# VHH binders against Profilin-1 (pfn-1): the designs that were tried, part 144

Target 1, 132 residues: Profilin-1 (pfn-1), of Caenorhabditis elegans (q9xw16)
Amino acid sequence: MSGWNAYIDTMTAAAPSIKRCAIVGAADGSVWARTEADNVFKASEEELKTFVALFNDVTQVPAKGADIEGVHYVVPRTEESLIFGKKENTGFFAVKTKSAVLIAVYEGPNEVAAQVRKAVESMQTYLNNAGY
Key: E = the ipSAE of ESMFold2; O = the ipSAE of OpenDDE; V2 = 0.75 times the mean of E and O plus 0.25 times the DockQ between their complexes.

## First folded at step 20 (VHH)

Design uj22 (from ui11 with T58I; framework vhh_7pa5_2; at its last look DockQ between E and O 0.76; V2 from the best seeds 0.82)
Fold by ESMFold2, look of step 20:
Structure uj22 (fold): chain B 132 residues (1-132), chain A 123 residues (1-123)
Amino acid sequence: as target 1 above (132 residues)
Amino acid sequence: QVQLVESGGGMVQPGGSLRLSCAASGFTFSSYAMSWVRRAPGKGPEWVSYISGSGKSIHYADSVKGRFTISRDNAKNTLYLQMNSLKPEDTALYYCAVGGPQPPPLKGETQHWGQGTQVTVSS
């Protein structure tokens, strides 16, 4: 009950447009927690290792885009610890902490993107303040 | 649903060895990183070791480096900790956990530890 799953639950409750969500190790892309059952976050460890490495230089990501769950996203903008990707009526926000990357994949028009960003950044801030 | 069952603890003399096991069920074990955590009497949880889902990324706390070896058998859904050169300071209740070093509990969250497996190192 204590653990990373509570962070998944908090993010999905705060932003209902989040359909799939994961928390992965920043160094290795290994899954620490994810949505399961009918909404399984299905990305391989290899794909996630490539994904988290994007945070090594976020300024190069808009030229490449990003892949999650075998889906290619356009990345319109990045910040040092945040990557935002879009494809049609879906998108993702990913944020990096000291030890982890939090990933939320959402569905809906661009109007819901701020809600999703706020949900992941809230957990990022909480973890950063605790040294995680 | 998710179950983690630790075993293999016991009493040993300093310098002895033990091998802990953690049997996992109720989730896709091979997809997840795993950790060992220990709680010494009267102390809070201390992260001990970490292994990625694939087993390719492994880390240890400084206090156990060179003495403990984490491993996993994804076909058997089992996590292991080989503990060599045991010291009295290793006396603790040992737990396995899903993911990296466990985060701070969120507001309203109750921390529940499983049974764990006791390791006691004494003469």
Scores: ipSAE 0.789, ipTM 0.892, lowest interface PAE 0.7, mean pLDDT 91
Fold by OpenDDE, look of step 20:
Structure uj22 (fold): chain B 132 residues (1-132), chain A 123 residues (1-123)
Amino acid sequence: as target 1 above (132 residues)
Amino acid sequence: QVQLVESGGGMVQPGGSLRLSCAASGFTFSSYAMSWVRRAPGKGPEWVSYISGSGKSIHYADSVKGRFTISRDNAKNTLYLQMNSLKPEDTALYYCAVGGPQPPPLKGETQHWGQGTQVTVSS
């Protein structure tokens, strides 16, 4: 386990509906930590590079959606440091910190989304306060 | 399961060079970015550099930019740090770590770094 893995564990523990999770570099999409074993986060470095670049102009993202792990998600709306998407009974939340992007992919009814968002935003706040 | 073993440290004069190595095991090395961090006496950890899994993306702290070069050999599961033009302020215990700049430890967590390798720059 790496230091960043503890943050992965914290987010997944806070929201059981999270199936896969990753922490990547905000500048380049490099993988710093990810869920492993039976729930491996499978996005490639190239895909993640494209994904984190979406935060350069979040206003354009709803028009085109977002891709994670080869899956295309509809993005209903965005916030300055938040991108979230939906596809059937799945979705994702991605939040940007000073240096990282936290990505959580979840499965379940719409009701579970609130808990997932809370988990990633809590971590976002913690990391921002720590200067990361 | 994750194991990191640093080596290559030593004592050199100002302006000298060293090359550090980090042998990694227990995880899919090429899937993760890797960092070098250092701890000087009486100071907290300082991030030095990181390189993406593919090696295509590299970043340096301002304090070492232009002097240090990070690289990796994914076939050997090894991370490297070439240190040139060393200064006394580079004196520290050097660690390799998985991921980018290392976050603060969470409650009850320990740093998952190796034993470190000592670098001493002195006249």
Scores: ipSAE 0.900, ipTM 0.942, lowest interface PAE 0.4, mean pLDDT 95
ESMFold2 (binder alone), look of step 20: mean pLDDT 79; pTM 0.794

Design uj23 (from ui11 with G108A; framework vhh_7pa5_2; at its last look DockQ between E and O 0.80; V2 from the best seeds 0.00; counts 0 for: unsure alone 64.98 < 65)
Fold by OpenDDE, look of step 20:
Order: C-alpha cells, then structure tokens, then sequence
Structure uj23 (fold): chain B 132 residues (1-132), chain A 123 residues (1-123)
C-alpha cells in the first residue's frame, strides 16, 4: 500500500508471534500502516489518539494500564519511549520514534516477548536514524 | 490492487492557486492517513502534508504552512490539496501516498505512488 507497509512486513517477519501490527502517527494516532487480511489491526483512530498520548508521561501508565483494540492490558513498567502490556497469553509492545508509534500485538507464552521487543526496537532504531 | 491517480496540476504565475485531487482505490480509504509529497527537479522527495483517516487531524511542512490546505472526502475516496499563494519553489511533481510522512523505501515496488501531477509556478 505504501512505503510504511514494508516496515510492517519486516517486523512481522522478524517475530512470528506478532498477530497484529500497526504504525501510527505519534502526534494524532492516525493509522499509517497496519496488518490486513486475516490479522487486521482494529484499533480506532480515537482509541489510538488516546494511546499515543500515553507517551507524554509514561510514568503514569503502569498505574492505569493501556487499551488497544478494546482490550485492557496491564502495564508492568515503562521506559522513555517504550510501553508494553500483558493480558493472559497475549501482550503488546509499543515504541515511539520521532514521528511515529510502532505497535505490535502478540500471542504466546512469556518467552516470545523478547523476540517481539527486539523486532520493534530494531525498527525504532532504524527509523530514528533515518529521521522518522 | 492499490491505485492512486493524481490530477489538477498546471502552470500558474506566482501568487496563483491550484487545487489537486487524488482518486484512491484498492483499499479501505477512510482507515488510513493520506499524504501529499512532491519532487522538484534535481531534488529528492519532500513531504508536504498529511491528514488522518477521519480528516480531524492535519499536518503541514513548514514550507507550505499557511498556504496549503489538505482535505479529504471519504465518501468519494478522494484526497485534495488546495494550494494558495504559490511560489516558484513550489514547482514540482506532486504525488499522493498512503500514511504520514514517507519513510525511506525498503523496496521500490512497495511505494505506491501514482503518475503524479505537474505543478509549475513561473512568471
């Protein structure tokens, strides 16, 4: 669909446990790219607007959790540009770049989380270095 | 399947106006932000503006802020760019694209731009 879709494909290829993935605008939560077909990322623009705003003060996020696609996740901790959540055998990793937020929703045991994090953080580094 | 067709370009004098259109098909138009990008002779692509899927949020490059207005009609699957107070430095081939500011392409074939529409600002 666009140049951004290539980045979606790269992340999903790097971590097979990723079920849905999206790249959204850091300023407004608008969807720039997302997984489609059988694994459509379904968060609404309004929901994503609220989600990306969490990065304005990540220290408050563990106390209230985070919602993605109508699902509430517990957020154990946060980092400056990283929010991750868990719910049963599912979870998400979200990283912020200069202009975007990358969101990956995964399914599996805790052991798969490391691979998902690596995939999104690698992309974060690449995009930051490119000025995005 | 994704198709983008730009139109509305032309030649105008400095201070003139143009309105560009982009007809989109092959995807759920309203689910994605859309951008305008331009390529001037001898220069790389420059992001111009983008608008959220709902149209509620708009963003502009500093070079066009206050002069250009991006809008969309989701019922018609069409993106627009109203360009006022045009300057010679706005001369470029204008493309529409899915998403926000366009990243460096990982693969050339993944960048689904149309043929573009030429805008020439000259005395």
Amino acid sequence: as target 1 above (132 residues)
Amino acid sequence: QVQLVESGGGMVQPGGSLRLSCAASGFTFSSYAMSWVRRAPGKGPEWVSYISGSGKSTHYADSVKGRFTISRDNAKNTLYLQMNSLKPEDTALYYCAVGGPQPPPLKAETQHWGQGTQVTVSS
Scores: ipSAE 0.880, ipTM 0.930, lowest interface PAE 0.5, mean pLDDT 94
Fold by ESMFold2, look of step 20:
Structure uj23 (fold): chain B 132 residues (1-132), chain A 123 residues (1-123)
Amino acid sequence: as target 1 above (132 residues)
Amino acid sequence: QVQLVESGGGMVQPGGSLRLSCAASGFTFSSYAMSWVRRAPGKGPEWVSYISGSGKSTHYADSVKGRFTISRDNAKNTLYLQMNSLKPEDTALYYCAVGGPQPPPLKAETQHWGQGTQVTVSS
């Protein structure tokens, strides 16, 4: 498989509430790696292209929300390279690196959101420091 | 079990052309971006090109832009690299890989490469 699978595995191990996870190209939303087997990350290439383009102007994302896997999320918070989406007892964190976007979809109460964010940001930092 | 088998390499003179193939099995080929990567003698891996799962988006290293064309046939689970205007510095073992440019390893030996296909460009 993809050498990016180690990143998927590291994030899901660090935050067990992550149900589905993917790493996609920042330029085009192409899938480089994703969770498989029991929890296949299912988003079309077209949806992912639209999703990664949200990082072109994160300030407009809270007004629009975001769609992943056919689910519409409210986006209460963004930062320059981070989008947080929420829908009922589920949510996502997405972070952008130089070349990729890391997406983690989780389930659980509010306290798990911080764990998910930390998991994706740790990988973001590692990749940024390596020039990715 | 993911299997990637490269072929189409050979010896060619500068300015010549070759077409590489990568036969893929064991995964949903059309769902994933695919890359070509090369290893020149005494050097580490150099990413060459990648193509999105649908084939609609392509990307190239600066050293090959305008000379190499990546393509895929999702009905045949096959990835291609058309290499034109070959130069001696293109001499390398060429591999295909799943995903975009390969990341820095998180752990030693977390990646493996197949046998590859040798491309040799010399007078």
Scores: ipSAE 0.713, ipTM 0.869, lowest interface PAE 1.1, mean pLDDT 90
ESMFold2 (binder alone), look of step 20: mean pLDDT 79; pTM 0.794

Design uj24 (from ui11 with E109D; framework vhh_7pa5_2; at its last look DockQ between E and O 0.80; V2 from the best seeds 0.83)
Fold by ESMFold2, look of step 20:
Structure uj24 (fold): chain B 132 residues (1-132), chain A 123 residues (1-123)
Amino acid sequence: as target 1 above (132 residues)
Amino acid sequence: QVQLVESGGGMVQPGGSLRLSCAASGFTFSSYAMSWVRRAPGKGPEWVSYISGSGKSTHYADSVKGRFTISRDNAKNTLYLQMNSLKPEDTALYYCAVGGPQPPPLKGDTQHWGQGTQVTVSS
């Protein structure tokens, strides 16, 4: 396995409400690492290419929503390098670095969202500081 | 459980060509991007090239652009690196890796590399 798997493990350990997680190339949506086995992050490369392209103009995303793993999410909030999506008792946070997009899909009440965001942004910051 | 086995290295004169192979097992090869990485004598790892899971997207380090071509055969779970116009500076142990350029290690974590395949370019 790649050194990217340690990032997956760190995020899921920091926020146990994360159920599936992936790190994908920012340019092409290709998977670099993901949760596997019973918690497979299953999104096609085609879907992920469309998803990462949302970061080209995050201001348009709330009007469109976002699709991950064939599930449509409402996007109540975006920032320049962050997209937050919600559907019922589930949601996702995705953050962009220079080379990658980190995606975490979680379950739980709204108060766990801050924990998930912190877990994902901690890895984003670490990668940004290293030039990734 | 993931296994990556590199082959195809050898000794060649400057200007020569070699084709490296990487046989993959223990994971769904076609779902993942792949990279080639090299370690020159006395140096740390240098990312060389990248290919997406589908094979539709490729990227190269500036030092090899135009000379090296990455490709994959998802039916055979095999990654390739065609190396042309080889230079002495290309002398290194070459490894394949899953994903894009490998990230900084997290505390206590180490990346596990296979044996690699040696490429030696000298006259």
Scores: ipSAE 0.778, ipTM 0.887, lowest interface PAE 0.8, mean pLDDT 91
Fold by OpenDDE, look of step 20:
Structure uj24 (fold): chain B 132 residues (1-132), chain A 123 residues (1-123)
Amino acid sequence: as target 1 above (132 residues)
Amino acid sequence: QVQLVESGGGMVQPGGSLRLSCAASGFTFSSYAMSWVRRAPGKGPEWVSYISGSGKSTHYADSVKGRFTISRDNAKNTLYLQMNSLKPEDTALYYCAVGGPQPPPLKGDTQHWGQGTQVTVSS
C-alpha cells in the first residue's frame, strides 16, 4: 500500500457501496492509486485524460455526459470541482482537488449516493487543506 | 509486496551529473504514475518529479525544472532520473514512490519507498 492507497482505503471504508475507486492526476489523468484485486478500477490513461479535462468547463458536462471504464453515464448536473453521473443502479462521484481527481464508482439504489458523495468530498476537503 | 530499490547516487561537484534508477516489483508497474522524492538533511520530503504510467506525461518541481529528466522503461519495471547541472542544494537522499506528489501520511499508512540513494553535491 503506497501513500495514496491509504486514501483509497479510507474512502472505500467510509462508503461500502463504492465498488471501484481511483486517485488520478488532475493535469494528465495518470493513475496514482486505485482499487485492485476483485475490484480493479479499469479506466485507461487515455480515458482518464479525457475525463479530468471535463473539469476545465464543468458546465458543459451535463449536455454530453461522462465516460468511465468504457461506461457512459448521464450527468444530471455539476458543481464546482464536482462531477457525478448515473446509469441504472450504478453511478460515480468525481471531485477535483488542487492536484488530483478522486473518482468513486458505486452500485446500489439512489439512497446510497449520499454516503458515497460524503466520502469523496470529505477526502477532497482534507487534501485541499493539506495543499494537494 | 511492493518493493522499490533506488540506486545510482554518489558524490559529484557542482555542475556535475548523475543518473538514478529505481527497480520496482510487486505491482503492475505500467499502470501507475511514479515519482521521485528527496529528503535533505533537517528538511521534510520534497517532491521532485513524476511520470504517467505510459510515460507520455512528465511533471517537475520548479526547483529542478530544466535540469532533471524523469523517464521509465515499463518492460524493465524501472524508473530513471537524469540529473544535470547539479547544485549543492540538490544534496539529499532520493526515493522513488508510486503515484504523483506524495500525500501526507495517514494513520497506519506505510510508505513504500526503498532505502533511498544518497546524492551529495559538493566542491
Scores: ipSAE 0.912, ipTM 0.948, lowest interface PAE 0.4, mean pLDDT 95
ESMFold2 (binder alone), look of step 20: mean pLDDT 79; pTM 0.796

Design uj25 (from ui6 with P105S K107E; framework vhh_7pa5_2; at its last look DockQ between E and O 0.69; V2 from the best seeds 0.00; counts 0 for: pae O 5.7 > 2)
Fold by ESMFold2, look of step 20:
Structure uj25 (fold): chain B 132 residues (1-132), chain A 123 residues (1-123)
Amino acid sequence: as target 1 above (132 residues)
Amino acid sequence: QVQLVESGGGMVQPGGSLRLSCAASGFTFSSYAMSWVRRAPGKGPEWVSYISGTGKSTHYADSVKGRFTISRDNAKNTLYLQMNSLKPEDTALYYCAVGGPQPPSLEGEMQYWGQGTQVTVSS
């Protein structure tokens, strides 16, 4: 598919609770890579453009929540380059790099959230160090 | 079985124009951003431009802004690059690729790139 697919595979291998994953352009929400086939990451370009714009001021996100794949998540916490969303027994972590936003949607009890966060933040660090 | 086939290259004098095409198959073309990437002789790949899946968002390297225009026709699964005001420095093998700018360490991703199309700017 794309050279970004290797990064999708690395994150899903590091955190098996990740069910769907995408790498999108930070400027416009365009899809550079995503999980496909039985685990298609389904979000429109318009939804992703709105989503990545949340990183322009993460302090407003907890009051509004976030939408991904047509699902509304409560956002209990944010950091300058990280948004965590939760809905029932599912959640997401999204992190921003210089050029991209990495999105991982997971399922499972809250105890698996740390592994998911570690997987996306490790990739965030790698890409930032490479200038991406 | 992703296939990308570039065409439209050629020899042109400085100041001339060329229009490159990239025929795509084997994936849902409209779902993905697409890039043009070029390789000058003896050099590594240089990202040139990308366009979002819907075509509503475009981005360019500083070296080509104002001279090159990226576009796509999702009904024909085709990506385009209109190149105007060509310079000798634009001489390269041009490839299309899926997604936005990628880290250089991904050498294995060259197999998603086609044969490329040669652009030569010289008098």
Scores: ipSAE 0.733, ipTM 0.873, lowest interface PAE 1.0, mean pLDDT 89
Fold by OpenDDE, look of step 20:
Structure uj25 (fold): chain B 132 residues (1-132), chain A 123 residues (1-123)
Amino acid sequence: as target 1 above (132 residues)
Amino acid sequence: QVQLVESGGGMVQPGGSLRLSCAASGFTFSSYAMSWVRRAPGKGPEWVSYISGTGKSTHYADSVKGRFTISRDNAKNTLYLQMNSLKPEDTALYYCAVGGPQPPSLEGEMQYWGQGTQVTVSS
């Protein structure tokens, strides 16, 4: 649909274990682009608004966890612009840019997590350099 | 299959008003934020305004803040832009697009579907 979908495709291509992916506004959680068809990213705007607000104080997130698509994830730790969670054989990585939050939900053993993180952080770097 | 059709443009005098519409099809309209973008002659595209999927959040470029109002009717799959107190510098081809605000330096990141609608403000 829009140029943002190309970035979704780039991330999902870089990490095949990504099941669903979205690019949302950092200020309000509005959806700019998401995976579609059989892998639709299903988080509501209300949920995303709450999620992106976690980046206002990432230090508190490990204590309470994070919810994506109605699923509660344990958050082992956070970084300045990175929140990641785990639940059984699933997890997510979320990175914040100047104006956006990139969210990737993945499924697989712990070994796939590194590839997912690399994919979203690469996109984070690209978008930051581009002014987003 | 995604299609965006802009309408409502025209020629008005400074201080006049116009209301633009954008008919959307081919995707779940209410699930996506929408934006208005404009391109003036000889200039790159300029982001004008955006609205969240539910319409609860809106943002405006400084150049139009207080004069323009973005809205949407998700039941009609339609995006609107009410333009008041129009100025000559608002003259441009206006497009609607899927997605959030676009920095001016990233020309082409927004995809425009259709021919746009021309707005001309002149005395």
Scores: ipSAE 0.019, ipTM 0.369, lowest interface PAE 5.7, mean pLDDT 88
ESMFold2 (binder alone), look of step 20: mean pLDDT 80; pTM 0.810

Design uj26 (from ui6 with T28E; framework vhh_7pa5_2; at its last look DockQ between E and O 0.69; V2 from the best seeds 0.00; counts 0 for: pae O 2.5 > 2)
Fold by ESMFold2, look of step 20:
Structure uj26 (fold): chain B 132 residues (1-132), chain A 123 residues (1-123)
Amino acid sequence: as target 1 above (132 residues)
Amino acid sequence: QVQLVESGGGMVQPGGSLRLSCAASGFEFSSYAMSWVRRAPGKGPEWVSYISGTGKSTHYADSVKGRFTISRDNAKNTLYLQMNSLKPEDTALYYCAVGGPQPPPLKGEMQYWGQGTQVTVSS
């Protein structure tokens, strides 16, 4: 597969509550890597294009919420390069690098969210430091 | 098992054209972006172009814009690179890869590349 698969594997190993994960192009939402098999990340290219465009103005996202994999999330928190979505006992963290958006969808109580955020942000930092 | 097989390289004079193909198997081809990457003599990999899974979005390195066209045929699981107005500096071994521009390796990660297809542009 792609060399991006190692990033997927690293995030899912660091935060076992991550059930599905993807790395997509920041410009167009194209899928560069994703979880497969029993936990395939199922978002269309059209949905992902809309999703990554949310980073063009994160201040508008809390009012709208966000959709990924056909699921609508409330967005209580954004930062310039991070969107956190929540629905019941599931949620997502998405972070933007220079070239990509890393998306992790997790399940579990809110206590696991910090671990998921750290897993995604560590890869964001690594990529940003390398110019990605 | 993922397999990517490049073909269509050859020798051409400056200003000539070549069309590269990449036959893909072992994964859901239409779900993933695909890239062309090249290695010139004595150099590391240089990303050339990528195309989204649906084929609706294309991206090019500045050095090839307007001369190269990436495309895909999802029914045939094949990626293409049409190269026009070739220059000596396009001489390289060309590879296809899954995803957008290849990421930096994580520490301890082993990188591998297939055979590629050689493009030589000389008088």
Scores: ipSAE 0.797, ipTM 0.897, lowest interface PAE 0.8, mean pLDDT 91
Fold by OpenDDE, look of step 20:
Structure uj26 (fold): chain B 132 residues (1-132), chain A 123 residues (1-123)
Amino acid sequence: as target 1 above (132 residues)
Amino acid sequence: QVQLVESGGGMVQPGGSLRLSCAASGFEFSSYAMSWVRRAPGKGPEWVSYISGTGKSTHYADSVKGRFTISRDNAKNTLYLQMNSLKPEDTALYYCAVGGPQPPPLKGEMQYWGQGTQVTVSS
């Protein structure tokens, strides 16, 4: 429906283990694009507002974890613009650009995590270079 | 199936006001942020404003801050743009679009825009 959907498609194509994905505003968590149909990204705007605010102080996130789509994830560690979490055979990667947060929720063994991270970080780099 | 129809444009003198509307259909309107963008003659598209799905958060380009107000009625699937203190440089074709600020250009038409509504500010 928007140009941002092309970026959703690019990330999901790069990592087939991604089940749901969203691009949201870094300032307010507003949804710019999300996966739909059979793989609808279901996080509410209120939840996303809280989630993107985690990037204001990532050092505190491992102590409390992170919630996405009503699911609580353990966050082993964080980086300045990267938050990732795990729950059993699921997890997420979230990266922050200048104006957006890219969120990818995946399912599979730990081995698939590397591919998911690469997909979202590649997109992060591309958008940052483009000034977004 | 996604459809956006802009209306409310016209010709006004500097300092005048207009209120634009955008009727949306073919998707879950309240689940997406919406934006206004404009294209002036001889210039590329310029992002103007966006509003979150619930309407609780808004953002404006520096060029329109304090003059324009974006709002929405999710029950009517309608987006609005109140434009006050209009200037000649606001002259443009105005479009509504799904999502926040517009992404980098991609090959082909990747966004749903309506036909646009013309705003002309001239003395």
Scores: ipSAE 0.048, ipTM 0.425, lowest interface PAE 2.5, mean pLDDT 89
ESMFold2 (binder alone), look of step 20: mean pLDDT 81; pTM 0.819

Design uj3 (from ui16 with Q111S; framework vhh_7pa5_2; at its last look DockQ between E and O 0.75; V2 from the best seeds 0.77)
Fold by ESMFold2, look of step 20:
Structure uj3 (fold): chain B 132 residues (1-132), chain A 123 residues (1-123)
Amino acid sequence: as target 1 above (132 residues)
Amino acid sequence: QVQLVESGGGMVQPGGSLRLSCAASGFTFSSYAMSWVRRAPGKGPEWVSYISGSGKSTHYADSVKGRFTISRDNAKNTLYLQMNSLKPEDTALYYCAVGGPQPPPLKGEMSHWGQGTQVTVSS
């Protein structure tokens, strides 16, 4: 099957510490693609709608944290189109493109976070340049 | 494993109506947004319409807005496109797809389209 799943596969291959990953609509939080099977990205459409709305004003997010898959993360930093969340030995990076939000949940020490960030930001740039 | 089967195409006169169906299997249909995409003769793919997994959010290309209605029946794992006031410019092969508007192929990746269902609008 072609389409958005290839983008999931590219990100997980580029950063093997990514355990779960999704591409969701920026307007409605609906899932366009996600990891499946043993690594199902499990978040409701309503939770994801709330999550993607955080990008409307990322400066407010560090004070509140963020919820993904029913897990609350501390958000140590944000950038205009990036949210980084952390909880214990896990974390996430989420980036916004023109039409979507890319979410990668990883496990491991901070040493792997840079690889995860690079994987999602590279895809963000590619999709933005393609108009997505 | 993921399977999408389009049906309901045919030949109609301008101003006519058709209802396309897309039967889905091999995945949790209600968890995913779905789209309709079409390819007219000699043209590349054109995104037509989008519906969220829950069905609460829908979007349409300007060229079909007000004439086409996307819907889904999550109990039957089926996506629909009601096409009213059909015009010759709607003539195309119509496909359903998982997710939002379809992106270009990644470098070195081959884009695969199924058979689709043909819609022909001619007098």
Scores: ipSAE 0.662, ipTM 0.858, lowest interface PAE 1.3, mean pLDDT 89
Fold by OpenDDE, look of step 20:
Formats: C-alpha cells, sequence, structure tokens
Structure uj3 (fold): chain B 132 residues (1-132), chain A 123 residues (1-123)
C-alpha cells in the first residue's frame, strides 16, 4: 500500500507472535500503516492520540496502564521510548522514534515477548538512524 | 489495488497559486493519514505536508508553512493541496502518498506514489 507497509511487513515477519501492528504519527496518533485483512489493527485515531501522548511522561504510565483497541493493559514498567503492556496471554510493545510510534500487539506465553520487543526495537533503531 | 492519481499542476508566475488534487482508491481512505511529497530536478524527495485520517490534524514542512494548506474530502476519497505565494523553489513533481513523512525505501519495494503532477513556478 505504501512505503510504511514494508516496515509493518518486516516487523511481523521477524516476530510471528505479532497479531496486529501499526505505525502511527508520534505527534497526533494518525495511522500511517497497519496490518490489514484478517489481522486489522483497529485502534481509532482518537484512542491513538491519547496513546502516543503517554510518551510525554512515561513515568506515569505504570500507575494507570494503557489502552489499545479498547483493551486495557497493565504496564509493569516503562523506558524512555518504550511502553509495553500485558493482559493474560496477550501484550503489546510500543516504541517511539523521532516522528513515529511503532505498536505491536502479540499473543502467546511470556516467552514470545522477547522476540516481539527485539523486532520493534530493531525497527526503532533503523528508523531513528534514517531520521524518522 | 492501491491507486493514487495526482492532478492540478501547471505553470504559474512567482506569487501565483495552484490547487492540487489526489484521487485515491483501493483502500479505506479515511483510515489513513495522507501526505504530499515533491521532487525537484536533481534533488531527492522532500516531504511537504500530511493530514490525519479524520482531517483534524495537519503538519507542514518549514519550507511551505504559511503558504500551503492540506485538506481532504473523505466522502470523495480525495486529498488536496492549496499552494499560495508560490516561489521558483517550489518547482517540482508533486506526489501524494499514504501515511506521514515518507520513509526510506526498502529493497525490492515498488513505487507507492502516483505518476505525479508537475508544478513549475517561473517568471
Amino acid sequence: as target 1 above (132 residues)
Amino acid sequence: QVQLVESGGGMVQPGGSLRLSCAASGFTFSSYAMSWVRRAPGKGPEWVSYISGSGKSTHYADSVKGRFTISRDNAKNTLYLQMNSLKPEDTALYYCAVGGPQPPPLKGEMSHWGQGTQVTVSS
């Protein structure tokens, strides 16, 4: 569909446990690319606007959690440009680049989380180095 | 399946105005942000502006801020760019694209832009 879709494909290929994935604008939560077809990323623009704003002060996020696609996740901890959450056998990783937020929602046991994190952080590094 | 068709370009004098249009099809238009990008002769692509899916949020490159206005009509699946106070340095082939500022291409990736519409600003 677009140049950003190639990055979606790269992340989902790197971590098969990713069920849905999106790249959104860091400034406004607008959707730039997302998984489609049977695995449509369904967060609304309004919800994403609220979500990306969490990166303005990540230290407060563990106290209140995070919502994606109408699902509330517990956030155990955060890093400067990383927010991750858990709910039962699901979770998400969200990383912030210079201009975007990459969001990956996964399903599986805790053991799959490491691979998902690696996939999104690798993309984060690549995009940051490219100026995005 | 995704198709983007730009139009509205032309030749104008400095200080003139143009309005570009982009007809989109093959995807849920209102679900995605849309961008305008341009390529001047001998230069790489330059991001110009993008607008959120709902149209509530707009962003501009510093080089066009205050002169260009991006908008969209989701009922018509159409993206617009109103260009005022045009300058010779705005001369370029203008493309519309899905998403925000456009990322570097990856190996084997086909062009995701339309054919473009030529804008020439000259006295």
Scores: ipSAE 0.891, ipTM 0.935, lowest interface PAE 0.5, mean pLDDT 94
ESMFold2 (binder alone), look of step 20: mean pLDDT 82; pTM 0.830

